# Ledger of designs, part 49: VH-VL binders against Putative dimethyl sulfoxide reductase iron-sulfur subunit B (dmsB)

Target 1, 262 residues: Putative dimethyl sulfoxide reductase iron-sulfur subunit B (dmsB), of Halobacterium salinarum (q9hr73)
Amino acid sequence: MTNYGLVIDQERCIGCQSCSLTCKQENNVPMGQFWNRVLTQGGDHVDTPSGDYPEGGDGGTLEMTYQPTACQHCENAPCVKVCPVNATYTRDDGIVEIDYDKCMGCRYCMAACPYNARVFNWDEPEHRPEDGTGDVAERPQGVVEKCTFCSHRVEDGLDPACVVNCPADARIFGDLDDDDSTVSKYIAEYDTHQLLDEKGTDPSTYYINGEMSPGRPWKSKKLESELDDDEAAKAARRRSGSVENGYDVTPHVPAETAGGDD
Key: E = the ipSAE of ESMFold2; O = the ipSAE of OpenDDE; V2 = 0.75 times the mean of E and O plus 0.25 times the DockQ between their complexes.

## First folded at step 16 (VH-VL; framework fv_bermekimab)

Design y05 (from y01 with heavy chain T102E; at its last look DockQ between E and O 0.55; V2 from the best seeds 0.00; counts 0 for: pae E 3.5 > 2)
Fold by ESMFold2, look of step 16:
Order: C-alpha cells, then structure tokens, then sequence
Structure y05 (fold): chain C 262 residues (1-262), chain A 122 residues (1-122), chain B 107 residues (1-107)
C-alpha cells in the first residue's frame, strides 16, 4: 500500500525560496500566505547567521542553516484528531487532506498543529487562477489550508511542484512503504530526523542536517521523477472509496454532496 | 440556561446614534462567534454583522458598512452594536444570534435573543 | 451577494399534511444552508443546518435535503404547532442572506 513521504536535505538547501514560491504559484495561494515557508536556523532574525564575522584576517565562524517547513503529513496527526466534522483526514496513501466542503472554519486544527503548518482564508481571494497555473481552483473563503503534497499532481503521475523545481535537488518525494524508492533509501542510508519527534505525531517528512561532503553519492530526483503513471493513478483510485487499512476511511466528497462551488 | 438578551432599543429620531447591547449567560461566551440580525416590521430577516469569538475579525452587511460597528467585551459577556448615521430604513427588531459551533466561522445560528425594537419616528 | 429565492410564499395546509418548501440560491453554496421557524412575536428557531442535519430538540418530522443551489424543507406530517413562517439562509459566504419566507397557514 502506498505511503507518501518527503526527505529534505538541509545540507543541499541553499535558501533560494523556490519551493515556497512554486507552491504558491502551483496552488494559487493567496497574497500574504504560504503553505511552505523557508525558516532560518542560525541567527536571531530571519536570514541572519550565527557566530562571529571575520575580522583582521581571521576566517570567522558564521553559520546559517535553512529549514523548509510545511505540513509534515503526520501518521499520528493531532489535526485529524481534533476536527469535529472530520473535514481533516488521512488518505490511504498517507497524505493528510482537508475536505473544504465540510470545513466549518473553527481552526482547532491550527491550534493543535505543533508545526504551525496551517493557514486560514479569512477573505475571499481577489483573483481567479489563470489558465495553465496547475489547473487548481481558486482558494475558498472560510477554510483552513496547508501543503497537500500536491495530491492533484501526484494523481496525474507527477511529482510535487516543490520537488520538481528545487534547483539544489534537496527534496526527495516517494513511497515510504517501498524499500526500493529513493526516499526510503535516503532514510535507511543517512542520519535523518523528524521535527519535534518527542510530540509523537510521527511525521512523514524527514530532514538531513549536517555537513555535506564532496563526493557524496548524488541520488537524482529523476528516480522519483520516473514514478510509473499506473502507480500514481492507483493512489487516485484509493481516494474515491472507503477502504480498510487499520483506521476508518471515508471518501471526502461523496457523490450526493459533491459540488463545484467549494 | 443558555440565553441571549438584547437591550438598548427604543423610539428615536432619524439621524441619531444608538448603541445596542446583548448580554450572554449560561455558556462560555468567548468560545463563540456572534451576529446581529434584523427584521423590519412585517418583513423578512436580514443579516447585519459578524464578530468572531475573540473579536479579531468583523464583517458587515453592505447596507450598514461604515455606519455600524460590532464589538464585544468578553470579560463582561456583552456584545455591542454601535449604530451611527441612522436612517429611517434601519427601523427593525434587532436580534443577537450565536453561531452553533465553538470557534465556528461558517455557522448557522442556534441561539437567538428575543430582540430589541429600534423605531425611527419622523 | 447570493440571492435566496424561497417558494411558495405561503401554503395552506391541514394537520397531517406533508408540506414541502423550496429554496434556491443564485449560485452554488454547497451544503451551507440552514432552515429556521419563526412564530409571530418570537425569535427564529434553528431547525436544520448543513442542508440536512437536524438541530437537537427538533422533531424528526422535519427534514432537509439538497446541495449546490436547490434545497427543500419537508414536514412529513404537519402538527398544529408547525403553523409558522419558515426561512432558509445561506452561510456559504458573507453577506449571509435569507430567503423571503414561507408562511404555513391553516387551510
């Protein structure tokens, strides 16, 4: 059974913001909001290093690390547990989603998320998506939103936009239940860690934090980019039905309640 | 017992200002969004204004925008409607109404007050 | 603004009759539709929310259906206390709007 996950290699990340801006373009995210944010570890302020500047011929000790942070798609998700209307749910493929037709805007899930990964659409968006912007609808007012692992792309056999457009190849997406996937090999072969692992949320997003050596084997995201169309289409079929997988799973848009105006 | 009670209505001359109050009891007031809804005599219902549970977000009907101000004092369990630049067409029974769900945004109105009449005599 | 068109404007019915009231939105509102009952001199009372969910304490003879733009309130067997005016209301987006009302009267 598919279980999608993401590895972020902080040693490769250059802090260019491509992932955050590409996510905004692909998903028509409103002005002033981001589903993916690039945080800085090192100094007291955003994009400031820690340590001492070089002085008098000394090389200094400046250091800065970037942490791209979005929804972790947790297996033990507090946001799913607190939703009183089951608008937030976990798909059979491990993606945590929100049914916007059920979301009443209570924002309990925002308070429950320890990663602050959720945003709320207070106002109607001022514009509609242009043709060719990832073929997604405009953002609805009055709902909570977050990173979706670009499920609309994954269902069409494509990698998430942030993965495809990372110039440093710092993002590896794939099936955590497939031991032969690039993402699984990264987790098996490198020291990875999960954010706030003491909280017990069991994130599906893993981080590599350490110095990157010259000559480290470069595992191409092309292995992830070559995901078979049949495998991606199977994940889409699983979203349309109720299935047994150890938890109760219900389709998020039953035919009688589906509408185009969410 | 869950209750909302409006006050501050009365007969006033057109063009004057008025402040309505709504006192809540029997529930945790600062967990709920609250609305004002009005009904002209013999007419239907018209939504007027919304304020969220902590007062950080407010919305108004276009007919009252710029003239009415919704506010709340969660320490006293009171909702207010400040009605400035009043017009003859503002004559109605004014209800305060609670959203059904704690912290709700898209919400129906499960608790209503009995209303307070605002009448403009001219 | 979303216009809510409610029909009929009135209905004459007898105790025991099945009464059906229709509400149509000028655009899709998914299921963000409520029904209220109002008796003269009283505040409205919530009957149905989310198009079909029955409010606590409301008799099971009341039911709601519909999605998108077309919604129906049904009283399966009218009781003497059900003679009142009924309003639909969308809460999909601001400004929230009500239908014009349907008065259910003695035939």
Amino acid sequence: as target 1 above (262 residues)
Amino acid sequence: QVQLVESGGGVVQPGRSLRLSCTASGFTFDDYAVHWVRQAPGKGLEWVAYIDYDGSYKRYAESVKGRFTISRDNSKNILFLQMDSLRLEDTAVYYCARGTFEWGFRDAFDIWGQGTLVTFSS
Amino acid sequence: DIQMTQSPSSVSASVGDRVTITCRASQGISRWLAWYQQKPGKAPKLLIYYASSLQSGVPSRFSGSGSGSDFTLTISSLQPEDFATYYCQQYYKFPYTFGGGTKVEHK
Scores: ipSAE 0.371, ipTM 0.703, lowest interface PAE 3.5, mean pLDDT 82
Fold by OpenDDE, look of step 16:
Structure y05 (fold): chain C 262 residues (1-262), chain A 122 residues (1-122), chain B 107 residues (1-107)
Amino acid sequence: as target 1 above (262 residues)
Amino acid sequence: QVQLVESGGGVVQPGRSLRLSCTASGFTFDDYAVHWVRQAPGKGLEWVAYIDYDGSYKRYAESVKGRFTISRDNSKNILFLQMDSLRLEDTAVYYCARGTFEWGFRDAFDIWGQGTLVTFSS
Amino acid sequence: DIQMTQSPSSVSASVGDRVTITCRASQGISRWLAWYQQKPGKAPKLLIYYASSLQSGVPSRFSGSGSGSDFTLTISSLQPEDFATYYCQQYYKFPYTFGGGTKVEHK
């Protein structure tokens, strides 16, 4: 059975916000709303460092650690349990979604979410630019929305937009039930944690612990340990933000239309 | 018994102000969004204003925007409609109505008051 | 704004008759439609919410159907107390809007 999950390497994350913006564009997220947030361990505000600045030029503890956070697509999802009209539901593939035709805007799911991953459409959706890249329908006023792991892309065999367009290769997406998947290999090989594990939500998102933790190489399904020298060098350049070919912000194209040019 | 009771209607001169009240009883008032709906004599129903359960969000019909203010006192279980710069076209029975669901945003109106009439003197 | 077109504006019927009232929205509103009954000098009463859900205490002879833009209220067997004006209302988005009403009268 397919169970989709996400691994995030915080050490590779450079706080560039590409995941948040790509998500917004791909999914037609309204102005002022974000499904993907890049938080910092130092505080609630954007780009808040932790620790202390050095005194007298000696070594300090000041550091910047980014905490990319979106819907965790929990196995034991509080938002699913509290929905009085069953608008929030778990798919067979583990993705937690919202039926917008059922959502009554009670916001119980927002209160129940320990990750604050859900947003509410108070007003009519406003988007700039007008056209999103994912051909995803806008959501109406009065509904809750959140990350869908880009289910519209996943259904076409593609990775989520935030994963594809991560310049630091910090995000790995795949089937957690497939031992041969890249995401499963990463979880098996590296020390990981889940956010608010004590809450018993059983998130489908994992964060890599430790130093020198590898992320997913660009356009690769290999582990860092599986890379040759050239691939490793390329991955290192991407982590540093020195990407030669830029970012892939290509709009989602349905599978039926992509088959012609190979 | 779940009930809404409007008050404050009467005869007013154009350009004047009037404040309507709606008192709720028989339910947890601060768990529900509430609305004002009006009906001109012999005409249909017109939605006027919305206020969320905690008063943090408000919406108005274009016809009353900038002139009417919806508010609530949850400690007293009272809904208000401050009507300023009143016009002849504001002549109507004004109803307060409760949303169907606790904390609901997209609600029908399951409880209505008896209405209060607002009319104008020449 | 979403315009609600209700039809007919009036209908003459007898006790026991099947009565059908239609409401069309100018755009898709999914199922966020309610039906109300109003008697003279009284406040409206909710009959149907979410297009087809019967409000508690409402007789089963009332039923709602439809989704998207076309909706129907049906009274399967008209009773003497059912002579009234009926309104549809969308609550899909603000501003909420009502249909023009349908008066059900004695034949």
Scores: ipSAE 0.796, ipTM 0.908, lowest interface PAE 0.7, mean pLDDT 88
ESMFold2 (binder alone), look of step 16: mean pLDDT 93; pTM 0.955

Design y06 (from y01 with heavy chain G99S; at its last look DockQ between E and O 0.01; V2 from the best seeds 0.00; counts 0 for: pae O 10.1 > 2, placed apart)
Fold by OpenDDE, look of step 16:
Structure y06 (fold): chain C 262 residues (1-262), chain A 122 residues (1-122), chain B 107 residues (1-107)
Amino acid sequence: as target 1 above (262 residues)
Amino acid sequence: QVQLVESGGGVVQPGRSLRLSCTASGFTFDDYAVHWVRQAPGKGLEWVAYIDYDGSYKRYAESVKGRFTISRDNSKNILFLQMDSLRLEDTAVYYCARSTFTWGFRDAFDIWGQGTLVTFSS
Amino acid sequence: DIQMTQSPSSVSASVGDRVTITCRASQGISRWLAWYQQKPGKAPKLLIYYASSLQSGVPSRFSGSGSGSDFTLTISSLQPEDFATYYCQQYYKFPYTFGGGTKVEHK
C-alpha cells in the first residue's frame, strides 16, 4: 500500500523560502497565510541564528539552522480524530486532506495540531497567479486548509511543488512503504528525527540529522517550467527509479569555494 | 558498448602542465558524474577529482587542490583534467571512472577507462 | 578524511579455497562501500556496490557484507581467474578513499 512521506535535509536547506512561496502559488493560499513555513531554530523571527558570535577571536557557535515546517501528514493525526464532521481524513495513500464541502469551520483541528500547520480561510478565495501551475480548486471562506502534499500533482505522478522547486534539493518525497524508494532509503541509511515525536502523532515527515544526504546537484535543479522535453523526460525517469543512466550527489557549496569537506 | 578512454598522458618535467582527456561512448554522458582516480606504480588507488553531471560542482583531493582542474564538455562527451605545477608524486596511471547510483544515491564506479600514464623525466 | 583499513594486505590461497577480506572505516559510512578487483596492468573492476549488491556480470561466488564501519568481501570458492588485488572504497563523503588493497596470490 502506498504511504507518502517527506524527508527534509536541513543541512542542504539554505532558507531561500522557495518552498513557502511555491506552495502558496501552486495552491492559491490566501494573503498572509502559509501552508509551508521556513522557521529557524534560533528564534521565532525569520532568519534568527542560534549560538554566540565569536569572542576574542575564538571560534564562535553562531549558526543558522532552518526548520521547514508544514503539515506532517501524521499517521496518528489528532486533526482527523477531533473533526466532528469527518471533514479531515486520511487517504489510502497516507495523505491527510480536508473535504471542504464538509468543513464547517469550527477550527478544532487547528487547536489539535501540535505543529500549527493549519490555517483558516477568513476571506473570500483568492485566484491563482497566471503563472501558477496548480489546478487546485478555490476554497470557500470559513474553512480550514493546509498542505496536501500537492495531491493534485502526486496523482499525476509528480512531486509536490515545494520539492520540485527546491533549489538545494533539500526535500525528498516518496512512498514510505516502498523499501526501494529514495525516501525510504534516506530514512533507513541516515540519522533522522521527527518533530514532536513524544506527542505520538507519528508524522510522515522526517528531518535528516548530521551528514549531508545524497541528492541531485544543486545547480542542476530547475523549475518544471524551465525544463525542455529531454530534461523533463530525464527527470521523470529518475523519479520513477527506472533510469538506466546514473546521477550523482554534490554538496550545496561548490568545492572550489567551500574548502575541503573534512 | 559503454566505454571510457583516457588520453594525454606522457613524460613531463616537474613544474610543467599536462592535460588529460577521457572520451565517453556508448552511454548518455551528461547523466553521469565522473571521477579521476590515479594509481602510482606498485601502489594503491587514490581518488583525485569529481565533477557532477552538468559540471556545476567539482571536488578535489587535498593533494591536487589548487593545481588540478577537472572539467567536462558534454557536447563532445569528453572529461578533462588540467594538471598544473606537476610534482614527482603525481606520477601515476590516471583513470577516469563513471559514477553510478542506487535508488537515487551516489554510488560506486562501475565503468573505468584503461588509464593513461603520467611520468617524469629523470 | 575517512581512513579505510583493509586486511590482510596479502593472502595466499589455492583454487577452491574460501577467501575473506575485511575493510574497516574510521567512521560510520552506512553501506556506501564498494569492492573492486584489479589485475596487473588493468583498470579496476567493480564487484560489489552498496556493501552487498553484486554488480551485473560478476560471479555469485563473490559476496559483500557489513554496515557501519566493518565490511567483508568473500570469495566462496576461489577460481584461477580470481588471483588479483582487491580494493574497498568508501563513497560516503568526499574525499573518497580506498583501502590499501589485498593481493590474493597462489599458495
Scores: ipSAE 0.005, ipTM 0.534, lowest interface PAE 10.1, mean pLDDT 84
Fold by ESMFold2, look of step 16:
Structure y06 (fold): chain C 262 residues (1-262), chain A 122 residues (1-122), chain B 107 residues (1-107)
Amino acid sequence: as target 1 above (262 residues)
Amino acid sequence: QVQLVESGGGVVQPGRSLRLSCTASGFTFDDYAVHWVRQAPGKGLEWVAYIDYDGSYKRYAESVKGRFTISRDNSKNILFLQMDSLRLEDTAVYYCARSTFTWGFRDAFDIWGQGTLVTFSS
Amino acid sequence: DIQMTQSPSSVSASVGDRVTITCRASQGISRWLAWYQQKPGKAPKLLIYYASSLQSGVPSRFSGSGSGSDFTLTISSLQPEDFATYYCQQYYKFPYTFGGGTKVEHK
């Protein structure tokens, strides 16, 4: 039985906002709304490596940690429990979705979500281009919207748009119930955390911090499960971090050079 | 008993102002969105304005935008409609109406007042 | 704005008759439609919401159907207290708009 999840490698993330903007384009997200937000953290914060601010240390380096944040697609979702009309529901594959024909706009789910992952269409949504973008239908006034894990793409055998368009290869999407999937292996092999795990929501999104992973190991837009044998073998070797046939599987994000992050 | 009671209607001169009040009783007023709806004599119903349960969001029909202001005092269970720059086409019975569900947005109106008449002098 | 067209504008009927009233929206409104009953000198009364859901305390002889653009209110067996004017209303998007009304009157 499939259970989709996401790993975000915070050591690879460069804060470029590509995931947020491609999400808007792919999902026809209204002007002024974001389903995915990239939060920034300076050094000296609890969940990031610390460093010296220039004012506080000679030769110090300011370190930045980015936290791309959208709906966590929780297995114990408070938004699903609170919906009086069952417009918010969990699919059999673990994706949390909204039926916009049932949503009455009460916003109880927004109050219940600890991640602030939901947005509300108070007015008729505006889009640019004016008729919207992509193959995802516009949502009307009076409904709540959020990240969908790009279920329309996943149903076609493709990874979410934010995954395929991450220039740092920081996002890995796959089946948490498949022990051979890269997402499952990275959760087993790296130190990961879930946002607000003390709330008991059981997020399907995990964050790597502390040690940089090899990143997303395949180049195509396909889900990992849709790779042919040659593609799958190449992805497995890239996941291990080895160089093969002139390809560099070393991370392509800014390195930890002397002098600090940039 | 759950009810809404309008007051403040009467005869005015064009270009003048009126304030309508709607007093709620028998339910938790600040859990519900409230609307104003009007009906010209012998005519159908026209939605006028909306205010959310906590007053944070308001919307108006285009015919009244800029002239009418909806507001609420949840501590006193009163809804208001301030009507400025009145025109002859504003002649109607004005009803206050409650959303059916708590925090309602896309919602029908389950409780109505009996209405208050606004008319104009010659 | 979404225009709501009711038909007929009036109907003459007897107690016991089956009465149907139709309402057409100028664009798709899914199921975000209500029906109201209004008697002379009285405020409207909610009968049906969400196209087909019966409001509490409303007799089961009233029923609603439809989705998208075309909707119907049915009174299965007209009673003396059902002589009134009936309005449909969309609440899909602001401004909420009403049909022109259908007067059901004694034959």
Scores: ipSAE 0.625, ipTM 0.838, lowest interface PAE 1.3, mean pLDDT 88
ESMFold2 (binder alone), look of step 16: mean pLDDT 94; pTM 0.956

Design y07 (from y01 with heavy chain G99V; at its last look DockQ between E and O 0.52; V2 from the best seeds 0.67)
Fold by ESMFold2, look of step 16:
Structure y07 (fold): chain C 262 residues (1-262), chain A 122 residues (1-122), chain B 107 residues (1-107)
Amino acid sequence: as target 1 above (262 residues)
Amino acid sequence: QVQLVESGGGVVQPGRSLRLSCTASGFTFDDYAVHWVRQAPGKGLEWVAYIDYDGSYKRYAESVKGRFTISRDNSKNILFLQMDSLRLEDTAVYYCARVTFTWGFRDAFDIWGQGTLVTFSS
Amino acid sequence: DIQMTQSPSSVSASVGDRVTITCRASQGISRWLAWYQQKPGKAPKLLIYYASSLQSGVPSRFSGSGSGSDFTLTISSLQPEDFATYYCQQYYKFPYTFGGGTKVEHK
């Protein structure tokens, strides 16, 4: 069974907002609304650190971590439980969706979501471009919207737009029920956390903090599961740092632990 | 008994002001959005205004925007419609109407008052 | 604004007749349509919401159908208390708009 999830490497994230902007373009997100927001941990304002500056003695540590936040596509989703008309539902592949034909705009799901991941169309939404992207229909007044894991792309064998367009390669999307997927391997190998895991929502989005991963190991629009054997072999060689066609391919994490020569 | 009762209608001169009231009883008023709907004598129904359950969001028909103000006092279970710069085309029976579902937005009107008539003297 | 065109404007019918009233939206409104009954000197009464859902306490002889732009209210066997004016209403987006009404009157 497929169960889609997302890993975000906070050590690689540079806070550039590319994921938020590409999401708005790809999903025809209304003007003035965001499905994905890049939050700053450690400071009280965007792009501000926390902690103390170094002083005469060795003291103080400045810390600033970015937290891209959207719908977590929870397995135990409170938004699904509270919907009085069952407009919010979980797909067989784990993606939480909204049926806009059923949504009556009561916003119970917004009150129930601990991540504040849902937005509401109080007025007829305005879009840029005005006619939309062509692939994702505009949503009407009176419905709730949220991140869809770009299900329209996933159904076409493509990664979500925020994954493909992350310049830091900090986002890994894949099948959590496939132990061979990169997303599953990173959850097994790295110290990950889920947002507000004490709430028991069981998010499908995981965050790496404290140790930097190799990032997204290949640059393709395609899902990892859609690569042929040759493409998979190239991705594995790039992770190992092997030279191919005369290029020096350096992984995010060095393939070999080098001794201290210099 | 679930009930809405309008009051404050009457005969007025064009250009003057009038305030309508709608008193709710028999249900939890602050759980429901409420609308004003009007009906000119011998004519059909026209939506006038909307106010959300807590009063935080309001919308108006274009024909009344800038002249009418919807408001509510949830502590007294009263809905208001302040009508300024009244015109002859505002002649109608004014109904207050409750939405069907708690917090309903895209929702039909299941409870209506009996209406209050607004007309004009020459 | 979404214009609601209701047909016919009036129907002369006898007790026991099947009465069909149609309503057309100027753009797609999915199923966000209600039907109301109004008797002279009285407020409207909700019959049908969400195109086909029967309001509590409304007799089962009333039914609604349709989606998108074309909707129908049917009274399967007209009763004496059903002589009234019927209105459709879209609540898909503001401003909410009503059809012009259909008066069902005794032949």
Scores: ipSAE 0.660, ipTM 0.859, lowest interface PAE 1.3, mean pLDDT 87
Fold by OpenDDE, look of step 16:
Structure y07 (fold): chain C 262 residues (1-262), chain A 122 residues (1-122), chain B 107 residues (1-107)
Amino acid sequence: as target 1 above (262 residues)
Amino acid sequence: QVQLVESGGGVVQPGRSLRLSCTASGFTFDDYAVHWVRQAPGKGLEWVAYIDYDGSYKRYAESVKGRFTISRDNSKNILFLQMDSLRLEDTAVYYCARVTFTWGFRDAFDIWGQGTLVTFSS
Amino acid sequence: DIQMTQSPSSVSASVGDRVTITCRASQGISRWLAWYQQKPGKAPKLLIYYASSLQSGVPSRFSGSGSGSDFTLTISSLQPEDFATYYCQQYYKFPYTFGGGTKVEHK
C-alpha cells in the first residue's frame, strides 16, 4: 500500500524560503498565510539564530538552524479525530486532506494540531495569476486549509512543488512503504527524528539528524562531487525548471490584522 | 434554556446613533459566533454583521459598513450593535442570532432573539 | 454577492398537501444553505441546515435537498401550524444572503 512521506535534510537547508513560496504559488495560498514555514531553532521569529556570539576571543556557539515545517500528514492525526463533520480525512495513500465542502470552519483541527500546520481562510480566496502554475481549486472563505503534499501533482506522478523547487535538494518525497524508494533509503541510512514524537501523532515527515556534512547523497546516493555532468545537469534542471515565474516576496500584513474596522 | 434577548430599539432621528444589545443566556456565549440580521417591515431578511466567538474577526454588510460596529462583551454575555449615521432605510426589526456550532464560522442560525424594532421620527 | 432566488413567492395549499419551495443561488454554494420558517411577529426558526440536515426538534415532514445552486424545501404533508413564510439562506461566504421568501397560505 502506498504511504507517502517526506524527508527533510536540515543540514542542506539554506533558509531560502523557496519551499514556502513555491507552495504558496502552487496551491493559491491566501496572503499572509503559509502552508509551508521555515522556522528557526533560535526562536519563533524568522531567521533567529541560536547560541551566543563570541566574547573575549573565545569560540562562539552562534548558529542558524532552519526547521522547515508543514503539515506532517500524521498516521495518527489528531486533526482527523477531532473533526466533527469528518471534513479532515486520511487518503488511502497516507495523505491527510480536507474536504472543503464539509468544513464548517470550527477550527477544532487547528487547536488539535501540535505543529500549528493549519491556516484559516478569513477572506475570500485569492486568484492565482493567469500565468500561475497551480492547478488547484480555490478554497472558500471560512475553511481550514493546509499542506496536501501537493496531491494534485502526486496524482500525476510528480513530486510536491516544495520538493521540486528546493535549490538545496533538502527535501525528498516518496512512498514510505517502498523499501526501494529514496525516502525509505534515506530513513534507513541516516539518523532521523520526527517532530513531537512524544505526542503519538506518528508523522509521515522525517528530519535527518547530524552535523553539517557536505556532499550528503541525494537521490543517486552519490556525493555531489561524484555526480557526472548529466546527473548534475538533471539536478539543476529540477531546481530551476518548474519555477517559470518569480516568487512574490513582498512583505504583506496578515489578513487577520486588516479586518479591524475599529 | 438557551436564549437571546435584544434590547435598545426605539424611535430615532435620521443621522443619530443608536446602540442595540443582545443578551445571551443558557449557553457558553464565548464559544459561539453571533450575527445581526434585520427585517424591514413587510420585507425579507437581511444579514447585517458577523462577529467571531472571541471578537477577533468582524464582517459587515455593505449597506452598513462604516456606520455600524459590532462588538461583544463575553464577560457579560452581551452582543452589541452600535449604529451611527442612521438612515431611513435602516428601519427594521433587528435580530441577533447564534451560529449552530461551537466555534463555527460557516453555520446556520439556530437561536434567534425576539428582535428589537428601530424606527424613525418624521 | 450571491443572489438567492426563491420560488414561488407565495403558494396556496391545504392541510395534507405536499408543498415544494425552490431556492436558486447565483453561484455554487455546495451545501451551505439553510431553510427558516417565520410566523408573523416572530423570529425565524431554523428548519434545515447544510441543505438537507434536519434541525433538532423539527418535524420529519420537513426535508431539504440539493447541492451546488439548486435547492428544495419539501413539506410532505402540510399541517395547520406550517402556514408561514419560509426563507432560504446561503452561508457559503460573506455577505450572507437570503431568498425573497415564500408565503404558504391557506387555500
Scores: ipSAE 0.784, ipTM 0.905, lowest interface PAE 0.6, mean pLDDT 87
ESMFold2 (binder alone), look of step 16: mean pLDDT 93; pTM 0.953

